# Ledger of designs, part 153: miniprotein binders against q96jn8r1131to1294

Target 1, 164 residues: q96jn8r1131to1294
Amino acid sequence: TLEFLENHGKNILLSNGNRTATRVASYNQGIVVINQPLVPQLLVQVRIDFLNRQWTSSLVLGVITCAPERLNFPASACALKRAAWLLRGRGVFHNGLKICEKFGPNLDTCPEGTILGLRLDSSGGLHLHVNGVDQGVAVPDVPQPCHALVDLYGQCEQVTIVNP
Below, E stands for the ipSAE of ESMFold2; O stands for the ipSAE of OpenDDE; V2 stands for 0.75 times the mean of E and O plus 0.25 times the DockQ between their complexes.

## First folded at step 14 (miniprotein)

Design kv60 (at its last look DockQ between E and O 0.05; V2 from the best seeds 0.00; counts 0 for: pae E 14.0 > 1.5, SAP 70.035 > 70, placed apart)
Fold by ESMFold2, look of step 15:
Structure kv60 (fold): chain B 164 residues (1-164), chain A 96 residues (1-96)
Amino acid sequence: as target 1 above (164 residues)
Amino acid sequence: DEKERKIEEIIYRAFELLDEGELEEALELIVEAIRLAVENKDEDLLVWAIYIIAMIAQELGDPELLEKVLELAEEAYELTKDPRIKWLIEYLEKDK
């Protein structure tokens, strides 16, 4: 059963059997990680439950390739300078560097109810799914093991892990 | 490696069957894939196959199968010392 890991950002409250993460303060400190590594063909999906449109940016989605259980999370996922591959807005970032200007839809504009998914293909390629539709390979060669990460940043105040 | 590609194809098919809800057929294929991955000494494919059989066992809800999967994972961990298998063992023990 996919759950969010108990080690998470300081402003996160886990509920619903640790399948729902809510940012209960501020705009940051909202990093959560899925409790098992991605394997080829495992689709990890989260639904955007609640947005606060007073913020400009929204959630960040991606993977980390280091052990997450005792990691000291920074205030925002984009401050991860090691072992991170992130989707933010329309861009793809590796360890703080933008490596792709435009991939998939703009995450900052996804409405409540959007289901976002991550999976690895057999070559280590990271795929984004949006409402069940594969957006293609965002990152061609992610080292394994890796864990899916969501940063409930800015607009995004709640997500829930959902079944494919 | 031709043998590696065959093992990978079996695992993909088992995962497709799991997604379709054909759990017993998925189980049959993944058991074969595990045997082949061990013979071929392919740790990545072994880890993947063990994760898939664990997912199948959880979906079936069969406590005897879950115990067998835990034993298999423990044996694979002793063989490989792969931290991904150790994580899975700890995860499965929480579901006891």
Scores: ipSAE 0.008, ipTM 0.137, lowest interface PAE 14.0, mean pLDDT 83
Fold by ESMFold2-Fast, scan of step 14:
Structure kv60 (fold): chain B 164 residues (1-164), chain A 96 residues (1-96)
Amino acid sequence: as target 1 above (164 residues)
Amino acid sequence: DEKERKIEEIIYRAFELLDEGELEEALELIVEAIRLAVENKDEDLLVWAIYIIAMIAQELGDPELLEKVLELAEEAYELTKDPRIKWLIEYLEKDK
């Protein structure tokens, strides 16, 4: 069963059998990682449960290729300078540098109830799914093993893992 | 390398200070990190540092921090002429 790892950002509380992550303070320190590697064809999905409109940016998601179980997370996923491919707003980022200007919908504007998914295809391409719709390949040739990461940043204060 | 690691440590320390509400100390570290990145001639590190600090400034919405970050980005652009920094300046100005 898919769960969030107990190693997470310090503002996170896990509930619902470690399938719900809530950020209980501030706008940051909200990184969570899925408990098993993102292997080809595994679709990992989270639903946005609660948005706090006092903040301007929102959820970031993507993959990391380092071992997450004992990683000291930075305050924000975009501060990861190594081993990270992330989707933020309309951009795709590799190790903190933007590599694509416009991909998929603007993640800063996705409403509560939106289901966001990550999947690797057979060629190692990382796909974003939004409400079941494949947005295409955001990142080709992701190194393996990799792990799905969600950063409950800014507006996004709660997400829940949902089954396809 | 050692210089890159030192700049990263300074940036992460600045993040901690911002979380603690220590704006003046955080700004001093940010300025030092930018200066070191310029001296190291590592444009990727400089773009990363300015981008992350700009992200934090936008969420906090502190006018002093936002103005200081814009100042630092403008200085960095004059020194490097890196188009990624120019893009970031334009992006930050839209949010004002």
Scores: ipSAE 0.610, ipTM 0.807, lowest interface PAE 1.7, mean pLDDT 88
Fold by OpenDDE base, look of step 15:
Structure kv60 (fold): chain B 164 residues (1-164), chain A 96 residues (1-96)
Amino acid sequence: as target 1 above (164 residues)
Amino acid sequence: DEKERKIEEIIYRAFELLDEGELEEALELIVEAIRLAVENKDEDLLVWAIYIIAMIAQELGDPELLEKVLELAEEAYELTKDPRIKWLIEYLEKDK
């Protein structure tokens, strides 16, 4: 069963069997990690439940390769300088450095109801799915094991893990 | 950290070799990465390397190598107590 780990950002409240994450304060401190590591062919999906338009930017989606149970979460995923591959806006980032300028849709403009997915292929490529549509390989040769990470940042105040 | 960067570079080169079908060479590089990760006390890179070597072993289909990987994983677990390595050990044992 996929759920968010109890080790999460300070402003996160988990509900719905830890499948729903809500940022209940401010615009940051909203990082959550899914409990099971990504394995090939497993599609992990989250739905954007609620956007608060008083903030700018939106959720960050990606993977980490460190032990999530031991991670001291920074205020935002952007501050992760190690073992992090992240999708922010239209960019792909590795340890805080942009490695791709334009990939997939702009996550900052995804509306409520959008379902975002991550999947490893047999070659270790990390795929982004948007509303069930494979957007292609965002990151090749992702280290394993890795865990899906969602940063409920800015506008994004609630997400829910959904089954494919 | 320069040492960390070196280890990562070795691992990425191993991936290239895997893509080229050079499994034996990839294996050698990963073993080196494991050694360096231990020396540098880099748990995350060690875990990464252990998983890669397990993948290579499975791809090769060499039961003796799989057994060696299991031993390496056991040693790594004793050193780090990382639950991810424990998971791998359990996985490999079930796969036998």
Scores: ipSAE 0.222, ipTM 0.656, lowest interface PAE 2.1, mean pLDDT 90
ESMFold2 (binder alone), look of step 15: mean pLDDT 81; pTM 0.778

Design kv61
Fold by ESMFold2-Fast, scan of step 14:
Structure kv61 (fold): chain B 164 residues (1-164), chain A 96 residues (1-96)
Amino acid sequence: as target 1 above (164 residues)
Amino acid sequence: DEKERKIEEIIYRAFELVDEGELEEALELIVEAIRLAVENKDEDLLVWAIYEIAMIAQELGDPELLEKVLELAEEAYELTKDPRIKWLIEYLEKDK
């Protein structure tokens, strides 16, 4: 029953029962949000379906703590400062600041078919999973409620929600 | 690298301004980011900044600015030989 919200970035087209998001234009305006709050132990997973390597940088993953149903999404998730914790490239970002230099694999280089997951542990730590492997705690003490966010930025033009 | 972070911050600020509808101010910031990326010899940030200015030019609907962006992209391609810039040139040429 996990789906992307009908409220999304302007360049997004949802299909497959709102479980697939495609960015149909340009390189930005590609933010999508999962329809349910990320509660402890819920694993939300997306598969990278299509990469256009003519663009620079790629997919951003993270969480937001603001209500997403009526949010006017900015062109890039990186413009969401106060309410967002984001994984981009190898960095972890909050409030426009890089709070960790190297965490997990480089998201800019993950190939098509990669499955990326987000999960909160019982202490509110945000975990990244890559192809089923827990990378550890990227962000401790995430405020709740929070929602999983994917920004189909740059190279990443399509993702699909995948259940375990 | 502190210089890379400064350029990235300028580009992020430009994203905020685009979202707010302040396209002219966003353009000024992207031009500054391009200048700094060239001085710092940072090809990835240069390519990113050029893509952003191209999208701002299209949003503004300014054909004179689009012409300048094409010239800038051609110069950047001469310097870097980066295929991403060649793709952008081809994309922008199709508009005409």
Scores: ipSAE 0.012, ipTM 0.260, lowest interface PAE 8.7, mean pLDDT 80

Design kv62
Fold by ESMFold2-Fast, scan of step 14:
Structure kv62 (fold): chain B 164 residues (1-164), chain A 96 residues (1-96)
Amino acid sequence: as target 1 above (164 residues)
Amino acid sequence: DEKERKIEEIIYRAFELVDEGELEEALELIVEAIRLAVENKDEDLLVWAIYIIAMIAQELGDPELLEKVLELAEEAYELTKDPRIKRLIEYLEKDK
């Protein structure tokens, strides 16, 4: 079963059998990683449970290609010095650098209840799903193994893993 | 090792400043981190710091700064021949 790893950002509290992640302080230090590699056809989904509109930006999600069990996570996913491909706002980012200007909906404006999904296709393309709708290939040729990552940044203070 | 840890701390502090909207202060710190990474001959920290300064330049939306960052990346690639820097140059060229 899919769970968040017990190695996570320092402001995270896991509950609900490690399927719910809550950021309990500040606006950052909220990185969580799924407990198994993202293999082709596996759809990993999280639901946005709670937004604190005191903050402007919201969650980031994507993949990292290093082993997450012993990582010392930075304050924000965009500062990862390991290979990471991230979706933030409307952009696609590689190690903090924007490599695509406009992809999918603006993640900073997704309301509570939105279900966000990540899936690799058979060719290694990373797909974003929003409320069950495939947005297309955000990143081609993702190296494997890779792991799905969610950064509970800014507005997003709680997410829960949901099954398809 | 101690120098490596110091440079990492500067980079993390710079990114905390980016998170807080203090982009000018972040820029000053990351420039210093790049200088130290070059002096320490630490290619991994240099690559990371160059990616972060490119991110800061994008957040500032300053075309002149982005051009300077591109020039910096090109010089770093000549120095290191690191394929990660070559990829960064390609991203920056595409985005201009």
Scores: ipSAE 0.115, ipTM 0.518, lowest interface PAE 5.4, mean pLDDT 84

Design kv63
Fold by ESMFold2-Fast, scan of step 14:
Structure kv63 (fold): chain B 164 residues (1-164), chain A 96 residues (1-96)
Amino acid sequence: as target 1 above (164 residues)
Amino acid sequence: DEKERKIEEIIYRAFELVDEGELEEALELIVEAIRLAVENKDEDLLVWAIYIIAMIAQELGDPELLEKVLELAEEAYELTKDPRIKWLIEWLEKDK
């Protein structure tokens, strides 16, 4: 069963059997990581439960290739300077630097109820799924092992892991 | 672009300083990032830098700085039409 790891950003509270993550303060310190490595064909999905329009940008998701169980998380996933591939807004970022300007839908505008998914294909390509629709390969040849990461940044204050 | 990457690095450094409570140094860096983003005509980096300067202004609670940041955000919204800036303006108004 998929769960968020107990090691997470300082503003996160886990509930619902560690399948729901809530950011309880501010706009940052909201990084959570899935408890299993993202292996080829495993589809990890989260649903956006609550958006606070007081903030501007929203949820970031992607993968990290360092061991997450004891990692000291920065305030924002985009401040990760090693071993991170992230989708934010319409951009794809590697270790804090933009490597693609326009991929998939704008994550800053996804409404409550949106289901976002991450999957590796058999060639190690990282795919984004939005409401069941595969957006294509955001990142080719992701190093393994890697772990799915969600940053409850800005507007996104709650997500829940949902099964396919 | 190499220039884009350098501006991003400045913005990330400013973000780190905000999280460390070094608001004065963060403010100096983010002002430089805004200047460079405007010079480089990079609307995405401009939006991001304005977001961070707004957070700094709110944390400092300086009414004059908050007013200047609100004016900057309004000008950036006219330039970019980016909804993130519109939401930021609304946030700054409510929090005042």
Scores: ipSAE 0.000, ipTM 0.153, lowest interface PAE 11.9, mean pLDDT 79

Design kv64
Fold by ESMFold2-Fast, scan of step 14:
Structure kv64 (fold): chain B 164 residues (1-164), chain A 96 residues (1-96)
Amino acid sequence: as target 1 above (164 residues)
Amino acid sequence: DEKERKIEEIIYRAFELVDEGELEEALELIVEAIRLAVENKDEDLLVWAIYEIAMIAQYLGDPELLEKVLELAEEAYELTKDPRIKWLIEYLEKDK
């Protein structure tokens, strides 16, 4: 059963059997990680439950290839030093380096109710799904094991894991 | 190490001050964290501190502060040539 790990950013409160993450303060310190490795063909989905539009940017979604259970999370996923592939706005980032300028929809403008998914294909390609639609390969050849990460940054104050 | 931990604690204290509405003191602490990261030649910690002051500037919506943060990021990029800082500069410029 998919759940958010109890190791998370300091502003996160987990509820609903660790399937809902709420950022209860500020705009940052909102990183959560799924409790199981993202194995090929597993689709991990989260629904955007609540947006606070006083902020300009929104959630970041991606994978990390380090062990998350004891990780000291930085305030923002984009500050992760190593082993991180992230989708932010329309960009794709590897360890803070923009490796693709325009991929999929702008994550800063996805409304409440949007369902975002991450899936690894059999060749290690990381796919983004938006409301059930595969956007294609954002990152080829992601090292394994890897773990799905959501950063409830800026506008995005609540997400819930949803099953297909 | 001990010095890295102290710099991280300064950054976290700055977050507490932002939550309390003590913005001037929060910014002073982040600037101190940046100074210490430069002295320790800890590029990763410098990048993190600059990211955080940039996000605080966006949170506050203060154009003058954002301009000062952009200047600071440009100085850090000249010092380190770290592409993460260059990306941050481009990100902040687009969202202005």
Scores: ipSAE 0.000, ipTM 0.227, lowest interface PAE 11.6, mean pLDDT 79

Design kv65
Fold by ESMFold2-Fast, scan of step 14:
Structure kv65 (fold): chain B 164 residues (1-164), chain A 96 residues (1-96)
Amino acid sequence: as target 1 above (164 residues)
Amino acid sequence: DEKERKIEEIIYRAFELIDEGELEEALELIVEAIRLAVENKDEDLLVWAIYIIAMIAQYLGDPELLEKVLELAEEAYELTKDPRIKKLIEYLEKDK
């Protein structure tokens, strides 16, 4: 059973058996991490439940290669300068540096009800899935072990883990 | 001016925190410095504080903060017409 870890950003409340994450304040401090390492064949999916249009940017998702159980999370995932590969807007970022200008749809414009997925292929390539559609390889050769991360940033105030 | 000196002290403390990697604490101090500079009508300190918050926003890679900083810089430019702020706005928009 996939769940969000109890260690998370300070503005997060977990509910629904730790399968729903709600950011209850501000626009940041909303990082959550899945309780299982992202191994090949595992598809981790979250649904966008609620968007607050007072903010301009939205959800960031990706992987970290450090142990998340006792990590002191920064205010935003983009502040992770080590061990992080992130998808934000249309870009792909490694440790805060943009490594791809345009990949997949613009995450800042995905509506409520969108299902976003992360999966590793057999070669360690990180794939983004949007509403069941594989967008291709965003990051090749992700180091192992790694963990799926969602940053409920800006507009995105609630997500729920959904089964494949 | 005692008020000017106190705002400067807040800004210097924020620089120390940036050096130490305490970017969130530095951000809180700079937001307060901006508020005080506006209240005290210190255009030079306002420009300085806006540059620092822009640097923090870019280093953090925080797009909401960057957008808020851009809005703040636009308001400061309307208030002051200071060309340093106009140049900062052009720089931030280019790297957006």
Scores: ipSAE 0.000, ipTM 0.308, lowest interface PAE 11.9, mean pLDDT 84

Design kv66
Fold by ESMFold2-Fast, scan of step 14:
Structure kv66 (fold): chain B 164 residues (1-164), chain A 96 residues (1-96)
Amino acid sequence: as target 1 above (164 residues)
Amino acid sequence: DEKERKIEEIIYRAYELVDEGELEEALELIVEAIRLAVENKDEDLLVWAIYTIAMIAKELGDPELLEKVLELAEEAYELTKDPRIKWLIEYLEKDK
């Protein structure tokens, strides 16, 4: 069973058997990581449960290639540096640089109830799934092992892991 | 940290402005974020802000601005010795 790791950002509270993550304060310090490596063909999915429109930007999804169990999480996923490959808004980012423009839908405008998924294909390509629809390869040749990450940033205050 | 929060929000707003095509306003915000990050001695936020201004310069396609961003990155590397900034300098120089 997939769960969020008990090591997470300082503003996160886990519930529902560590399958629901809630950001209880501010707009940041909301990074959570899935409890097992993202191996090829495993589809990890989260549902957006609650959006606070006080903020403009929303959640970030991606992978990290460093060990998450004892990681001292920064305020936002963008500060994870070279270890992180991130999808934010309409862009794909690595090491703070935008490496792809206009990939998939704008994550800052996905409504409550949207299901977002991450999957590695057999060639190591990272795919984004939106409401069950594969958006294609966002990042080729992701280093392994890697771990699926969600940053409950800005508008996104709650997500829940959902099974395919 | 209140100051860290303010700088981070400015950087995020700049990204939003870039996506909306408001490049001049985005540049103004990132310059302020760089100034605040230096003042606050926050190396991670400084790196993030410099990457953001480099992205904006590339989208504008302004060779004079791109050259100035390279100069800014070189100055930041002298200050911090951060390997991420060195990588960025090499990346930007390759496109010359």
Scores: ipSAE 0.000, ipTM 0.121, lowest interface PAE 11.8, mean pLDDT 80

Design kv67
Fold by ESMFold2-Fast, scan of step 14:
Structure kv67 (fold): chain B 164 residues (1-164), chain A 96 residues (1-96)
Amino acid sequence: as target 1 above (164 residues)
Amino acid sequence: DEKERKIEEIIYRAFELVDEGELEEALELIVEAIRLAVENKDEDLLEWAITIIAMIAQYLGDPELLEKVLELAEEAYELTKDPRIKWLIEYLEKDK
């Protein structure tokens, strides 16, 4: 079964058998990582449970290629010190570099109830799924092993892992 | 590891300078970080530093600097065999 790792951002509280992550303070320190590598064809999905409109930007998700079990998480995924490919707003980022201007929907505007998924295809392409719909390849040839990451940043204060 | 932390702080400062538009200072600082990462045999920090210098090169739009960065990335890949660096090389060639 898929769960969030016990190693997470300082403002995170895990519940529901480590399948729900809640950011209990501020707007940052909300990074969580899935407890097993994102292997080809595994679809990892999270549902947006609660949005706080006090903040402007929202959830970031993506993958990291370093071991997450003992990683010291920064305040925001965008400041990650290890190799990371992130989807934020409409952009795709690699270690702070914007590598795509417009991909998929604007993540800053996804409403509560939206289900976001990450999947690696057999060629190593990272796919974003939105409410069951494959948005295409955001990043080709992602190095393996890699781990799915969600940053409960800004508006997004709670997510829950959901099965297909 | 205290040495690792110091190299990280240099890379972080270089990234802040890029955001501030101080590209000359950022370039000088990131070159030093690359040197220290190689010395410390830290493949993760080397990959991160190479990524930042590639960002600076693209931002400046300087073909000479971009070519030199591509050469540095290729050498770093031979040293580490890190697939993240291989990916960066391919990315830089496409966006050229």
Scores: ipSAE 0.006, ipTM 0.299, lowest interface PAE 9.9, mean pLDDT 81

Design kv68
Fold by ESMFold2-Fast, scan of step 14:
Structure kv68 (fold): chain B 164 residues (1-164), chain A 96 residues (1-96)
Amino acid sequence: as target 1 above (164 residues)
Amino acid sequence: DEKERKIEEIIYRAFELVDEGELEEALELIVEAIRLAVENKDEDLLVWAIYTIAEIAQYLGDPELLEKVLELAEEAYELTKDPRIKRLIEYLEKDK
């Protein structure tokens, strides 16, 4: 029973049993976190429901290794300076620093209906799945426990958790 | 409006530069967008530009820049009385 945590960015409204997150204002303050740790082989998936093409950048996905229930979220996930591994555009970021230039598809161009997934393999490698297709290891050796994070940044104004 | 379109293009380009990690270039573009939005009395574009520069400042984590952005937001709020700008001021003050 995967849900978004009640602790989230200030512009988020949760609905559909906390399985849908909508950013109701601006372009930022849209961070949500899944309510359970990302354990090996658990595939957490969200569907992009609504894009506002006024903005250039879009959804950010990743993991944090700090406790999300007590976290004061910054305006955007990429401002996290500790304990964060994020996928934005085609880049992979660790604690605000770009560690890989090109991984997977460009997240800024994924259309409405795209299903994005995060999964840890048995060796702690973080995988991105796009419409059911494993893109490979974006980050090796992610510390555990970790939590899946979605930042409804820019274009992406609504996502819904979907089952495999 | 052709003027509005040009300001929007500057803001879009600044977002692209943020994504690329070119934060100083993004800041210069957003400052220009703020200036143009004030000149054209476009409150929505002004709010957008100010939120953008605030995000860049937070991403950089530079306390001096954050303070300058707070001052800029306060001036914009004096000019517009827009509640979106007031909310941003409250958020930026909390971050300090």
Scores: ipSAE 0.011, ipTM 0.185, lowest interface PAE 9.6, mean pLDDT 81

Design kv69
Fold by ESMFold2-Fast, scan of step 14:
Structure kv69 (fold): chain B 164 residues (1-164), chain A 96 residues (1-96)
Amino acid sequence: as target 1 above (164 residues)
Amino acid sequence: DEKERKIEEIIYRAFELLDEGELEEALELIVEAIRLAVENKDEDLLEWAIYIIAEIAKWLGDPELLEKVLELAEEAYELTKDPRIKWLIEYLEKDK
């Protein structure tokens, strides 16, 4: 079954059989990674459980190509450099560079209860799913192996893995 | 804690300005964030700010904007004396 890895940002507490991640302090140090590689056909989904509206920005979702089991996570996913392809707000980013404009909904405004999913298609394209609806290809030809990550940044203080 | 939050809000504001095409204002905010991160001894935020300056510079195909980025990176180096920023300045000058 899908779980969050026990290696995670220092402000994270895992519960519910490592299927729920809670950021227990501050606004950062909230990166979690799924316990198995994102292979084609696998849909990884998380539900936003709790938003703390004292913060302005919210969660970041994406993939990394480095091995996550012993990685020293930075304070935020944006600092992962060349190893990450990230969805933040409406943009798609790689290495800090915006590589796709206005993709999907604004992630900073998704309410509690929103279910966000990541999936690779057979051609290696990374798809975002929002409440079961495929938003299309955010990133073509993602290097493999890769791993799904969620950065519980800012407003987003809790997510739970949800089965399709 | 409040200082750390302020630095983070400045960096996020810089991202918003980049999305709006306000590159000069974004870079000024990132330099300010570096100054505050050094003052607050927040190594993670300092590294993030340095990384973002490098990435902004790589987006620029405009030689006038690259010159502005180099100027702001030099200002950041004067504030921090961080050798990573010095290396970045030298690296970017090779791509002119």
Scores: ipSAE 0.000, ipTM 0.168, lowest interface PAE 13.2, mean pLDDT 78

Design kv7
Fold by ESMFold2-Fast, scan of step 14:
Structure kv7 (fold): chain B 164 residues (1-164), chain A 96 residues (1-96)
Amino acid sequence: as target 1 above (164 residues)
Amino acid sequence: DEKERKIEEIIYRAFELVDEGELEEALELIVEAIRLAVENKDEDLLVWAIYIIAEIAQELGDPELLEKVLELAEEAYELTKDPNIKWLIEYLEKDK
């Protein structure tokens, strides 16, 4: 059973059997991590449940290659100093370095109800899925083991894990 | 420790300045952070600072600075053997 880890950003409240994450304050401190490693062919999906349009940027998702169970999360996933591969807006980032200017849809404009998925292919390529549609390889050769991460940043105040 | 925290704060400030487009000020801060991380023998902070200076060099599009960053990353990889630095070297070599 996929769940969000009990270790999370300080503004997060978990509910629905740890399958729903709600950011209850501000715009940041909203990082959550899936409780199992992202192994090849596992599709991890979250649905955007609630957007607060007072903020300009939105949800970030990706993978982290360090052990998340006791990690002290920074205010934003983009401030993770090591071992993170992130999709933010239309960009792909590694440890704060922008490695792709335009990939897939703009995550800042995805509406409520959008289902976003992460999957590793057999070659270690990280794929983004949007409403069931594979967007292609966002990051080649992701180191393993890795864990799927969602940052409920800005507009995105609630997500729920959904089954494929 | 307190010294480590101060270096981390400088790196984070440089990161914020990059996001704001203040690349020259960010470069000045990150160069100092690299110097301090080396002096403090903090390999984790050194790796993070190198990623930030790589982003600054990329945004500036300065080929001389990019070459200096690649050289710095190569030296850091000999010191740390950190796989993130190895990845960065390969990434920077592709883009030149």
Scores: ipSAE 0.216, ipTM 0.604, lowest interface PAE 4.2, mean pLDDT 84

